# VH-VL binders against Imidazole glycerol phosphate synthase subunit HisH (hisH), part 5

Target 1, 208 residues: Imidazole glycerol phosphate synthase subunit HisH (hisH), of Pelagibacter ubique (q4fnt5)
Amino acid sequence: MNVTIVDYNSGNISSVINSFKEVAKDKVNIEVTSDLNKIRSSDKVVLPGQGSFKSCVDALNAINGLVETLNEFTVTNKKPLLGICVGLQMFADLGYEETETKGLGWISGKVSKIDNQNNKFKLPHIGWNEINIVKESKIFEGIKNKSHMYFVHSYEFIPDDKSVISATTDYSSNIVCSVEKENIFGTQFHPEKSDKLGLKIIENFLNL

## First folded at step 15 (VH-VL)

Design z4 (from y3 with heavy chain F103Y T104K, light chain F96Y)
Fold by OpenDDE, fold request of step 16:
Structure z4 (fold): chain C 208 residues (1-208), chain A 125 residues (1-125), chain B 107 residues (1-107)
Amino acid sequence: as target 1 above (208 residues)
Amino acid sequence: EVQLLESGGVLVQPGGSLRLSCAASGFTFSNYYMSWVRQAPGKGLEWVSYISYSGSRIYFADSVKGRFTISRDNSKNTLYLQMNSLKGEDTAVYYCAREGWTYKGNWYYYAFDIWGQGTLVTVSS
Amino acid sequence: DIQMTQSPSSLSASVGDSITITCRASQSIRSYLNWYQQKPGKAPNLLIYAASSLQSGVPSRFSGSGSGTDFTLTIRTLQPEDFATYYCQQSYSTPYTFGPGTVVDFR
């Protein structure tokens, strides 16, 4: 099995790479690349991102053919894809970080700044927080409800179709922290930074 | 006050073992990756190892892999470095360091923002 | 592994001078470059993170610049307390690697 972590200049992805290799061991071949042919031929794809929505989208678009290749992989061929943090956010139609930016549009919705309720909540949301599993998900196998995951974000994904939501977390409001739509998986939290349970989520994805 | 305090550095013979400790205070210990960085006498800095928040992710420099182990006790706010099969080239001041982070522009960046005073490990016959 | 180099290995300057230290990475590390100051017998202190951001509490006479593979640390109006060794460090990927250091002596 070949899994590609898309390296498209989305910040420091070393933690993602290390965690996935740790879990994969000799069972799965992990590729880190933006090579279109490797992505196309992969069995699974990981789309990381830890910068701004606009920066990540711009970075994707800076590589000719990458978005089209990801569309073919995810939408046309319906192969498993995991978006992490801004990777999840880019699933949306539009993002409003910095300026209105067009996303991938794989899951209808928008990415907006978390309401800090007049400074009652500090942004970014950083640290450990419980997830509320609201729907069973293949990547949540063996994960108990109310498990803690690690968050680093100031914006939230707001899907139009609430049925894609698999988990939420309480911060300011009940914000979406995981989605599942057919072959598309996304986490707002960072499984690569969420210790043993985060590794379990990674394992679940690799074993799909 | 944010502080790291190393201890355990002593003289040890080649092939021996030693465990270093690092006591953290003034911050939420479990919210940070922690690292060990060493410095041989008169030499530069060398990263040795880091450990994740609860210890589920551990990585080592090739020079110590298989001989050293890193661990942490978050209930005690303490970081450890177990050193086995020590060699002369392991002689160094060992620093514990917090891997902090800061947001700049559109990205998060990481650096060793807090250091202990260091503890000297001498490996000699 | 990413190799880090620095230039010069040592330099002598006078109080009030402006000095520049360079750091080079064997491959692009974007802006994931930190600068540390270490005085004799003391632990290193973080000066600059993210290539050009000044750490809190660090005097403004320190500045960093660069991206990709080439970086510089500049100390303007050198002060007596700036006698130290300076290290660059990449935080882009593991293993984390440091430059060999630059010793700054006073003439």
Scores: ipSAE 0.014, ipTM 0.594, lowest interface PAE 8.1, mean pLDDT 93
Fold by ESMFold2, fold request of step 16:
Structure z4 (fold): chain C 208 residues (1-208), chain A 125 residues (1-125), chain B 107 residues (1-107)
Amino acid sequence: as target 1 above (208 residues)
Amino acid sequence: EVQLLESGGVLVQPGGSLRLSCAASGFTFSNYYMSWVRQAPGKGLEWVSYISYSGSRIYFADSVKGRFTISRDNSKNTLYLQMNSLKGEDTAVYYCAREGWTYKGNWYYYAFDIWGQGTLVTVSS
Amino acid sequence: DIQMTQSPSSLSASVGDSITITCRASQSIRSYLNWYQQKPGKAPNLLIYAASSLQSGVPSRFSGSGSGTDFTLTIRTLQPEDFATYYCQQSYSTPYTFGPGTVVDFR
């Protein structure tokens, strides 16, 4: 089996590469590339993202044919894809970090700044926080409710359809921290930085 | 007063065992990956191993794989390196290093931002 | 594994000189390149992270540049305390690897 971590030069790809290779060992081949043919032929894709919504979308668009290939893989062929942090956020229709930017549009909704209640809450939301698992989830198999995951973000994804929400976290308000819609999986937290439970989520994704 | 203090480096026989420790102070130890880095006499730096926040993720350089183990005790702010089946090539100063991080602009960046002064391990008959 | 090389292996310079040290990775590491300074008998100290960002407390005469596979460390107006060994290190993928070092000696 081949799993591709998309290298479009806008993610914290070193930690993602290391954690996926640690879990995969010799049983799953982890490819790190933006080569369109290798993405098309992958069994699963990981879309990492770090930085602003706009900078990540711009970085995807800078690689000719990449967005179209990801659309084909994910929407047309319905193959498993995991978005991490800004990778999840880009599922939205629109993001408002810096400027209004069109996302991938795979899960209807928007990305907006976390309401810090007039600076009562520090941004970014950084560090370990509890997650509330709100529906049966393929990637949370063997993960206890109220487990701790590592967060670092100032913007949140707000889906139009609440049935896609698989987990939330409490920081100033109830924030979506994971979505699961058919073949599309996303975490706002960083499983690659969430120690053993993060590795379990990666394992669950690889075993889909 | 952020500091790392290594201890336990001594002369040992080939095939012997030794445990190094590194005491951390002045920062929240459990928030950082920790590494061991070594330097043989007159040679460059060689990364040996790291251990994650809780100790659940561990990686070793090929040169020590299967012979060394790494652990941490977050309640005691201490990092350990257990060295078994020691060889002459393991003779080195062993540094404890903190993997610091910076979120700048749109990116995470990692570097060894705090180092101990090192402890000398000599493997000799 | 990602192999790191440095050039030159040593150089001789005087106080006040401007020097450049180069580092090359065997594959792209984007900007995940760090520079360390080490004096004899001392632990290394971080100078530059993320290819070009100065660590807190590092003088502005130090600068780093590059991305991808080719990186440089520049020291302008060399001071007596700058005579040391300099190492580059990639933090892109494990195993983390260091360059072999560049010794900067007093001429």
Scores: ipSAE 0.006, ipTM 0.524, lowest interface PAE 12.1, mean pLDDT 89
Fold by ESMFold2, look of step 15:
Structure z4 (fold): chain C 208 residues (1-208), chain A 125 residues (1-125), chain B 107 residues (1-107)
Amino acid sequence: as target 1 above (208 residues)
Amino acid sequence: EVQLLESGGVLVQPGGSLRLSCAASGFTFSNYYMSWVRQAPGKGLEWVSYISYSGSRIYFADSVKGRFTISRDNSKNTLYLQMNSLKGEDTAVYYCAREGWTYKGNWYYYAFDIWGQGTLVTVSS
Amino acid sequence: DIQMTQSPSSLSASVGDSITITCRASQSIRSYLNWYQQKPGKAPNLLIYAASSLQSGVPSRFSGSGSGTDFTLTIRTLQPEDFATYYCQQSYSTPYTFGPGTVVDFR
């Protein structure tokens, strides 16, 4: 089995690479590439993202054919894809970080700045926070409700269809921290930084 | 004031054991990966090991794998390095280092941003 | 494992000089390259992270550049406190590795 971590010049993806290779060991081949043919032939894809919504979308678009290839993989062929942090946010129709930017449009919704209630809450939302698992989830198998995950973000994804929400976290408001729609999985927290429980989520994704 | 203070470095005989400690203060210790980095006399820096936030993920350099263990106690803000089966080539100053990260311009950047002053381990008979 | 090399191994310079230190990785590490300064008897200090970003409090006479396999550290208008040893370090994959160091001595 071949799993591709998309390397589109996003931020520091070394933790993602190392965590996936740690879980995969010699049982799953982990590729790190933007090569379109390798992405097309993958069994699963990981879409990491660090930085702004706009900078990540621009970086994807700078690689000719990459967005179309990801659409084919994800929407047409319905193969498993995991978005991490900004990777999840790019599922949206629109993001408002820096400027209004069109996302991938895989899950209708928008990305907006977390309401910090007139500076009562610090941004970014940083550190360990508990999650509330709100529906049956393939990637949360063996994960207890109220488990702690590691967060670092200032913007949140607000889906139009609440049925896609698989987990929330409480920081100023109930913030969506995981979505799951058919083959499309996303976490706002960083499973690669969430220690043993983060590795379990990665394992669950690899075992889909 | 953010500080890391190593202790426990002494002269030991080959084959011996030693435990180093690193006391952290001035920051939320449990939010950071921690590393040990060593420097043999007159030589460069060598990364030895790191440990994740809770201690559940650990890596070692090949030169020490199987002989050293790393641990942390987040309630005491302390990092440990247990060194067994010590050899002459383990003689070095051992530094405790925080893997820090910065959020700037919407990007996260990782590096060893805080170092202790080191503790000398000498392995000689 | 990713091997890191540096050149030169040592360098003699005067206050006010501009110097350049190079670092090479055995394979692409993109921009996951850090630079540290170490004075005798002291711990290293972070200067540059992500190949080109200055750590807070580092003077603007320091700069870093490069990506992939080839990186440089430049110090313009060398000051007395800059005479030290400089190390590059990759954070792309474990085991993390350092270059062998470049000693910058007063001429």
Scores: ipSAE 0.006, ipTM 0.551, lowest interface PAE 11.1, mean pLDDT 89
Fold by ESMFold2, fold request of step 16:
Structure z4 (fold): chain C 208 residues (1-208), chain A 125 residues (1-125), chain B 107 residues (1-107)
Amino acid sequence: as target 1 above (208 residues)
Amino acid sequence: EVQLLESGGVLVQPGGSLRLSCAASGFTFSNYYMSWVRQAPGKGLEWVSYISYSGSRIYFADSVKGRFTISRDNSKNTLYLQMNSLKGEDTAVYYCAREGWTYKGNWYYYAFDIWGQGTLVTVSS
Amino acid sequence: DIQMTQSPSSLSASVGDSITITCRASQSIRSYLNWYQQKPGKAPNLLIYAASSLQSGVPSRFSGSGSGTDFTLTIRTLQPEDFATYYCQQSYSTPYTFGPGTVVDFR
């Protein structure tokens, strides 16, 4: 089985690469590339993202044919895809970090700044926080409710259809931290930085 | 006050072993990646290793790989560096460093924002 | 591995001078470049992160610029306490690497 981590020149993805390779060992072939043919032939795709919504979208668009290839893989062929942090956020229709930016549109909704309640809550939301698992989930198999995951973000994804929400976290409000819609999986937290339980989520995704 | 305090640096014979400690205070230790950075006398800085929040992810520079191990005890707010099979080239001041993070200009940035005072390890007969 | 170089290796300057130190990476590191100051016998101190952002408590006479492979540190009105060694460091990819340092000496 071949799993591709999309390398689209947006942020430092070394931790994602290393964690997926650690879990995969010799059982799953992990490729790191932006090669469109490699992505098309993958069994699963990982879409990482670090930085702003706009910078990640711009970086995807800078690679000719990449967004179309990801749309084909994800929407048309319904193959498994995991978005991490800004990778999840890009599922949205629109993001408002820096400027209004069109997302991938795979899950209707928007990305907006976390309401810090007049500076009562510091931004970014940094550190370990509990997740509240709110529905049956393929990637949370063997993960207990109220487990801790690592967060670092100032913007949140707000889906229009709440049935896609698989987990939330409490920080100033009930923030979506994971979505699961058919073949599309996303986490706002960083499983690659969430120690043993993060590696379990990666394992669950690889075993789909 | 955020502080890091290294200890354990001494004169050691070639082939010997030594354990360095770094005591942290004034911050939530378990929320940070921690690194060791070393500097040979009169030379530049060399990153040695880092360790993740819980200790589950660890990386080493090629120069020490297989000889050094890094660990942390979050209940004691302490970072450790176990150095084995020491060589003359390991003679250096060893710094404990916190990998701080900020969200500025819409990007997440990491840098060594807090350093200890360093502890000198000398590998000599 | 990403190699970092600095230029010059040393320079002489007087109080009040403006100086510039350059740092070059062997491949693009985007803006993941940090600058540190180190005085003899002391630990390094973070001056600039993310190529151009001043760390809290660092005087405004320090500035950084650049992206990709080429970066600069500028000190516009050199003070007696600025005579030190300056290191750039990439935080883009492990192993993290430092430049060889630039010694700024009193003329």
Scores: ipSAE 0.007, ipTM 0.514, lowest interface PAE 12.4, mean pLDDT 89

Design z4 (from y3 with heavy chain F103Y T104K, light chain F96Y)
Fold by OpenDDE, fold request of step 16:
Structure z4 (fold): chain C 208 residues (1-208), chain A 125 residues (1-125), chain B 107 residues (1-107)
Amino acid sequence: as target 1 above (208 residues)
Amino acid sequence: EVQLLESGGVLVQPGGSLRLSCAASGFTFSNYYMSWVRQAPGKGLEWVSYISYSGSRIYFADSVKGRFTISRDNSKNTLYLQMNSLKGEDTAVYYCAREGWTYKGNWYYYAFDIWGQGTLVTVSS
Amino acid sequence: DIQMTQSPSSLSASVGDSITITCRASQSIRSYLNWYQQKPGKAPNLLIYAASSLQSGVPSRFSGSGSGTDFTLTIRTLQPEDFATYYCQQSYSTPYTFGPGTVVDFR
């Protein structure tokens, strides 16, 4: 099995790489690349993202054919894809970080700044927080409800269809922290930074 | 007793390499993240790097990124810091520190609750 | 990166005095702030974690307060053994950063 972690200049993805390699061992080949042919031929794809919504989208678009390749992989061929943090956010139609930016549009919705309620809540949301599993998800097998995951974000994904929400976290409001739509999986939290349980989520994805 | 013991600090030429070790005892080593913190002579404390319980997460200060590597052998209860391309500015006492944690108010807080005695690394021609 | 500052850089006090050291972060770090004591030639010791929680074994005369960007360490009834340098450290995000330290001398 071949799994590609898309390297498109989305920040430091070393933790993602290390965690996935740790879980995969010698059972799965982990490729870190932006090569279109490797992505196309992969069995699964991981789309990480750090920084702003706009910067990540711009980075994707800076690589000729990458978005089209990801669309073919995810939408046309319906192969498993995991978006992490901004990777999840890019699933949206639109993001409003820095400026209105068009996302991938895989899951209808928008990405907006978390309401800090006049500084009652500090942004970014960073650190360990528990997740509320609100729907059964393939990547949450063996994960107990209220498990703690690691977050670093100031924006939230707001899907139009609530049925895609698999988990939320309590910060300012019920923030979406995981989604599942067919072959598309996304986590707002960083499973690669969430210790053993995060690695379990990674394992679940690799075993899909 | 919980204890950390650093070793490996010596005099080395600029551009040289050195590996530090930190032996842990008195606690379940694999259950804790570990960090390196250094202190130049007469200066303050500077965080260098940390590593997660299994090594899945590794972070470095920009000052050492690309030159230093951090690793651990849980079977030996040992933390390592491989330092390459050493510079004069890397001269410091290097401490290994355990990242203890506490859950409070729905958050995990971390602090360096256990420190070694430190080992002196001197980079000089 | 988050920059940490401390005030004052040094102070002199007498046994029995109450002193306060301040620490400021360049941006909000919530309560992810730790205080350490370091004596000459020794490794640092954790005093306070999570801004206000007293580390086990640390005398109750030490206390921490603050949230967001401004924090304080207070030592009530200063003792001879409290002669040391004190550092604040944010654990909010990497890279972890320390304040420059505050030297506490006795008159």
Scores: ipSAE 0.019, ipTM 0.558, lowest interface PAE 6.7, mean pLDDT 93
Fold by OpenDDE, fold request of step 16:
Structure z4 (fold): chain C 208 residues (1-208), chain A 125 residues (1-125), chain B 107 residues (1-107)
Amino acid sequence: as target 1 above (208 residues)
Amino acid sequence: EVQLLESGGVLVQPGGSLRLSCAASGFTFSNYYMSWVRQAPGKGLEWVSYISYSGSRIYFADSVKGRFTISRDNSKNTLYLQMNSLKGEDTAVYYCAREGWTYKGNWYYYAFDIWGQGTLVTVSS
Amino acid sequence: DIQMTQSPSSLSASVGDSITITCRASQSIRSYLNWYQQKPGKAPNLLIYAASSLQSGVPSRFSGSGSGTDFTLTIRTLQPEDFATYYCQQSYSTPYTFGPGTVVDFR
């Protein structure tokens, strides 16, 4: 099995690479690339993202054919894709970080700044927080409700269809931290930084 | 009061079938994984199966795989164990147990924190 | 599968004694180890979780230690009600597995 971690200049993805290789061991071939043919031929794709919504989207668009290739992979061929942090956020129709930016539109919705309630909540949301599993997900096998995951973000994904929400976390409000729509999976938290349970989530994805 | 109450244990013949029930009360049933654990007379404890919140994830011990099924009805706060093709070695007290959880340090830990009184299943000709 | 072993299989002690039960895993289970007490004709009760955390309501004379593959349950100042069988159980991975148990009798 071939899994590609998309390297499109989305920040430091070393932790993602290391965690996926650790979990994969010798059972799965992990590729780190922006090569369109390798992405197209992969069995699964991981879309990481750090920084702003706009910067990540711009980075995707800076590589000719990458968005089209991802669309073919995810939407046309319905192959498994995992978005992490801003990778999840880019599923939206629109993002409002820095400026209004068009996302991938795979899951209808928007990405907006978390309401800090007049500085009652510090942004970014950084550190460990419990997740509320509201719908069982294929990547949450063996993950109990109220498990702690590691977060680093100031914005939240707000889907139009609430049925895609698999987990939320309590920060300012009950914000979405995981979604599942058919072959599309996304986490706002960083499974690669969430110790044993985070690695279990990665394992679950690799075993889809 | 948090409580689990098993029922359905009876004498059955080899090759027969039996369905056990476990009624839960005193807690939000759908927020917990549930397990069955059995104990043969005079023997130790053996994990049998567990089921996730809504039943989308199910796992079995190899000794019962293919013969037993686990299910739950969250609207009734009830856990079930359907046992088919019963064998003599399936004779045991069957406990339902809640998989409790606790966060410690940076880790999440699980344990069977609530047990029922058990129900005896005897498989004999 | 992870195999669990216990030692001793049985022991006899007097009221007031301190006793130690050992549990070993066939591979590292970090701290994902639980201890249970079971009295004759009763369901097991959780004593220790996460190798060393005392379950609510359990007397402080019970303590757990260890990590990786070797674990210990200690009962200080043994009481008459502590007559029971004790089991360790790993929650690190499925299938969950129990130790064979240790029977504690009074002299």
Scores: ipSAE 0.018, ipTM 0.589, lowest interface PAE 7.4, mean pLDDT 93

## First folded at step 18 (VH-VL; from z2 with heavy chain S30R I58K, light chain S93D)

Design j5
Fold by OpenDDE, look of step 18:
Structure j5 (fold): chain C 208 residues (1-208), chain A 125 residues (1-125), chain B 107 residues (1-107)
Amino acid sequence: as target 1 above (208 residues)
Amino acid sequence: EVQLLESGGVLVQPGGSLRLSCAASGFTFRNYYMSWVRQAPGKGLEWVSYISYSGSRKYFADSVKGRFTISRDNSKNTLYLQMNSLKGEDTAVYYCAREGWTFTGKWYYYAFDIWGQGTLVTVSS
Amino acid sequence: DIQMTQSPSSLSASVGDSITITCRASQSIRSYLNWYQQKPGKAPNLLIYAASSLQSGVPSRFSGSGSGTDFTLTIRTLQPEDFATYYCQQSYDTPFTFGPGTVVDFR
């Protein structure tokens, strides 16, 4: 099995790489690349995202043919894809970080700034927080409800269709922290930074 | 104690408009997604639309998209369905339904656990 | 969209009988399947949620089973008040869809 972590210059993805390699061991081949042919031929794809929504989208678009390749992989061929943090957010139609930016549009919705209620809540949301698993998800197998995951974000994905929501977390409001739509998986939290349970989520994805 | 009560169903002409209301009582209204489900005379059930807790998200069946709007006033514990450009095929009893949830020990599951008595909308010339 | 089907469309049975209604989804809906009972002139009532969980207040003679695409509702020791139409409904994905219903008449 070949799994590609898409490296599109979205920031430091070393933690993602290390965690996936740790879980994969010698059973799964982990490729870190932006090579279109490797992505196309992969069995699974991980789309990490560090930084702002706009920055990540711009980075994707800066690589000629990458978005089209990801569309083919995810939408046309329906192969498993995991978006992490901004990777998840890019699933949206639109994002409003820095400026209105068009996302991948794989899951209808938008990315908006978390309401901090007049600075009652500090942004970004950083640290451990409980997740509320609200729907069955393949990547949450063996994960107990109310498990803690590690968050780093100031914006939230707001899907139009609630049925794609697999987990939420409470911060200022009830925010989406995981989605599942067919072959598309996304986490707002960072499984690669969420200790043993995060690794379990990674394992579940790799075993899809 | 928990109750939903629809109102507003009347006879209207094709192309007309109508707004239905659903009054909720006996539970914390803002904590639930709410849906409209309709049933044509002698036919089965058809989901029409749902609205999120605050009303920020709405979803519609293809059969009513662009013609119907859903809204809620949490301060009044009331759900609304604005129906425009009504057609004969929109003739139905319209139910408001609460989307309840239950944790089964592993996952959360959702169902329409509370229903109103329904209100009849008739579209005819 | 997920299509739901039911079988049979109607059946007749006697008081005391055990009956089974089947529901099928066009794709896997895991356990996100609900059963409703509707009596003439009344709103539907939730019977079973999550494929096999009995709603509070529902008699134990009602039971649900199945996962994935195939589901069943069983009514043991049918009672006179069980005369009704029964619908399955998937809550897995939007649009939410109902089965066409099964009418249960008394012989």
Scores: ipSAE 0.018, ipTM 0.621, lowest interface PAE 6.5, mean pLDDT 94
Fold by ESMFold2, look of step 19:
Structure j5 (fold): chain C 208 residues (1-208), chain A 125 residues (1-125), chain B 107 residues (1-107)
Amino acid sequence: as target 1 above (208 residues)
Amino acid sequence: EVQLLESGGVLVQPGGSLRLSCAASGFTFRNYYMSWVRQAPGKGLEWVSYISYSGSRKYFADSVKGRFTISRDNSKNTLYLQMNSLKGEDTAVYYCAREGWTFTGKWYYYAFDIWGQGTLVTVSS
Amino acid sequence: DIQMTQSPSSLSASVGDSITITCRASQSIRSYLNWYQQKPGKAPNLLIYAASSLQSGVPSRFSGSGSGTDFTLTIRTLQPEDFATYYCQQSYDTPFTFGPGTVVDFR
């Protein structure tokens, strides 16, 4: 099996690469690339993002044919894709970090700044926080409700359809921290930084 | 207010063992990766090891792999370095360092933003 | 592992001089480069992160530039407290390697 981590020059993805390779060992081939043919032929794709919504979208668009290839892989061919942090956020129609920016549009909704209630809550939302698993989920197999995951973000994805929400976390409000729609999986937390439970989520994704 | 304080550096014989401690205060210790960085007398900085938030993942420079272990106790806000099979080349000041991050509006960047004062380990006969 | 080099290994300068230190990575590290200052007998201190961003409390006479493989630290109007050793360090991939250092001596 061949799993591609999309390397599109948006942020430092070394922790993502290292964590996926640690779980995959010699059983799953992990490719780190933006080569369209390699992505197209992959069994699964990981879309990381460690930057602003705008900078990540601009970086995707700077690679000719990449967005179209990801659309084909994800929407047309319905192959498994995991978005991490801004990778999840880019599923949205629109993001408002820095400027209004069109997302991938795979899961209808928007990305907005977390309401910090007039600085009552510090941004970014940073550190370990518990998650509330709100529906049956393929990637949360073996993950106990109220487990802790690592967060670092100032913006949240607000999907139009609540049925896609697989987990939430409480920080100022009830924030979406995971979505699951058919073949499309996303986490706002960083499984690559969430120690053993994060590695379990990566393992569950690789075993789909 | 934010502080790291190393202790435990002493003179030891080659082949000996030593445990260093680093006490953290003024920040939420469990939210940060922590590192040990050493500096031999008159030499440059060498990264030694780091440890993840819960301590479940640990990484070492090749020069110490198999001889050193790293641990943390998040309930006591303390980082440890257990050094075994010590050699003369391990003589150095050992610093603990916090790996912080900053968002510049576009990208996340990592740096050792908080350092302890260091503790001297001398390995000689 | 990403190897880091610095040039020069040492230099002599006078108060009021402007100096430039270079740092080179063995492969592209984009802008994931930090600069530290270390005075004798003291711990290192973060000066610059992200190649060019000044850490809080660092005087504006320090500046950094570069991306990819080639980076510079510039100190304008050198002050007595700036005589120290300067290290670059890549934060792109583990292990997070340091350059060998540049000693800035009083002339």
Scores: ipSAE 0.030, ipTM 0.630, lowest interface PAE 7.6, mean pLDDT 90

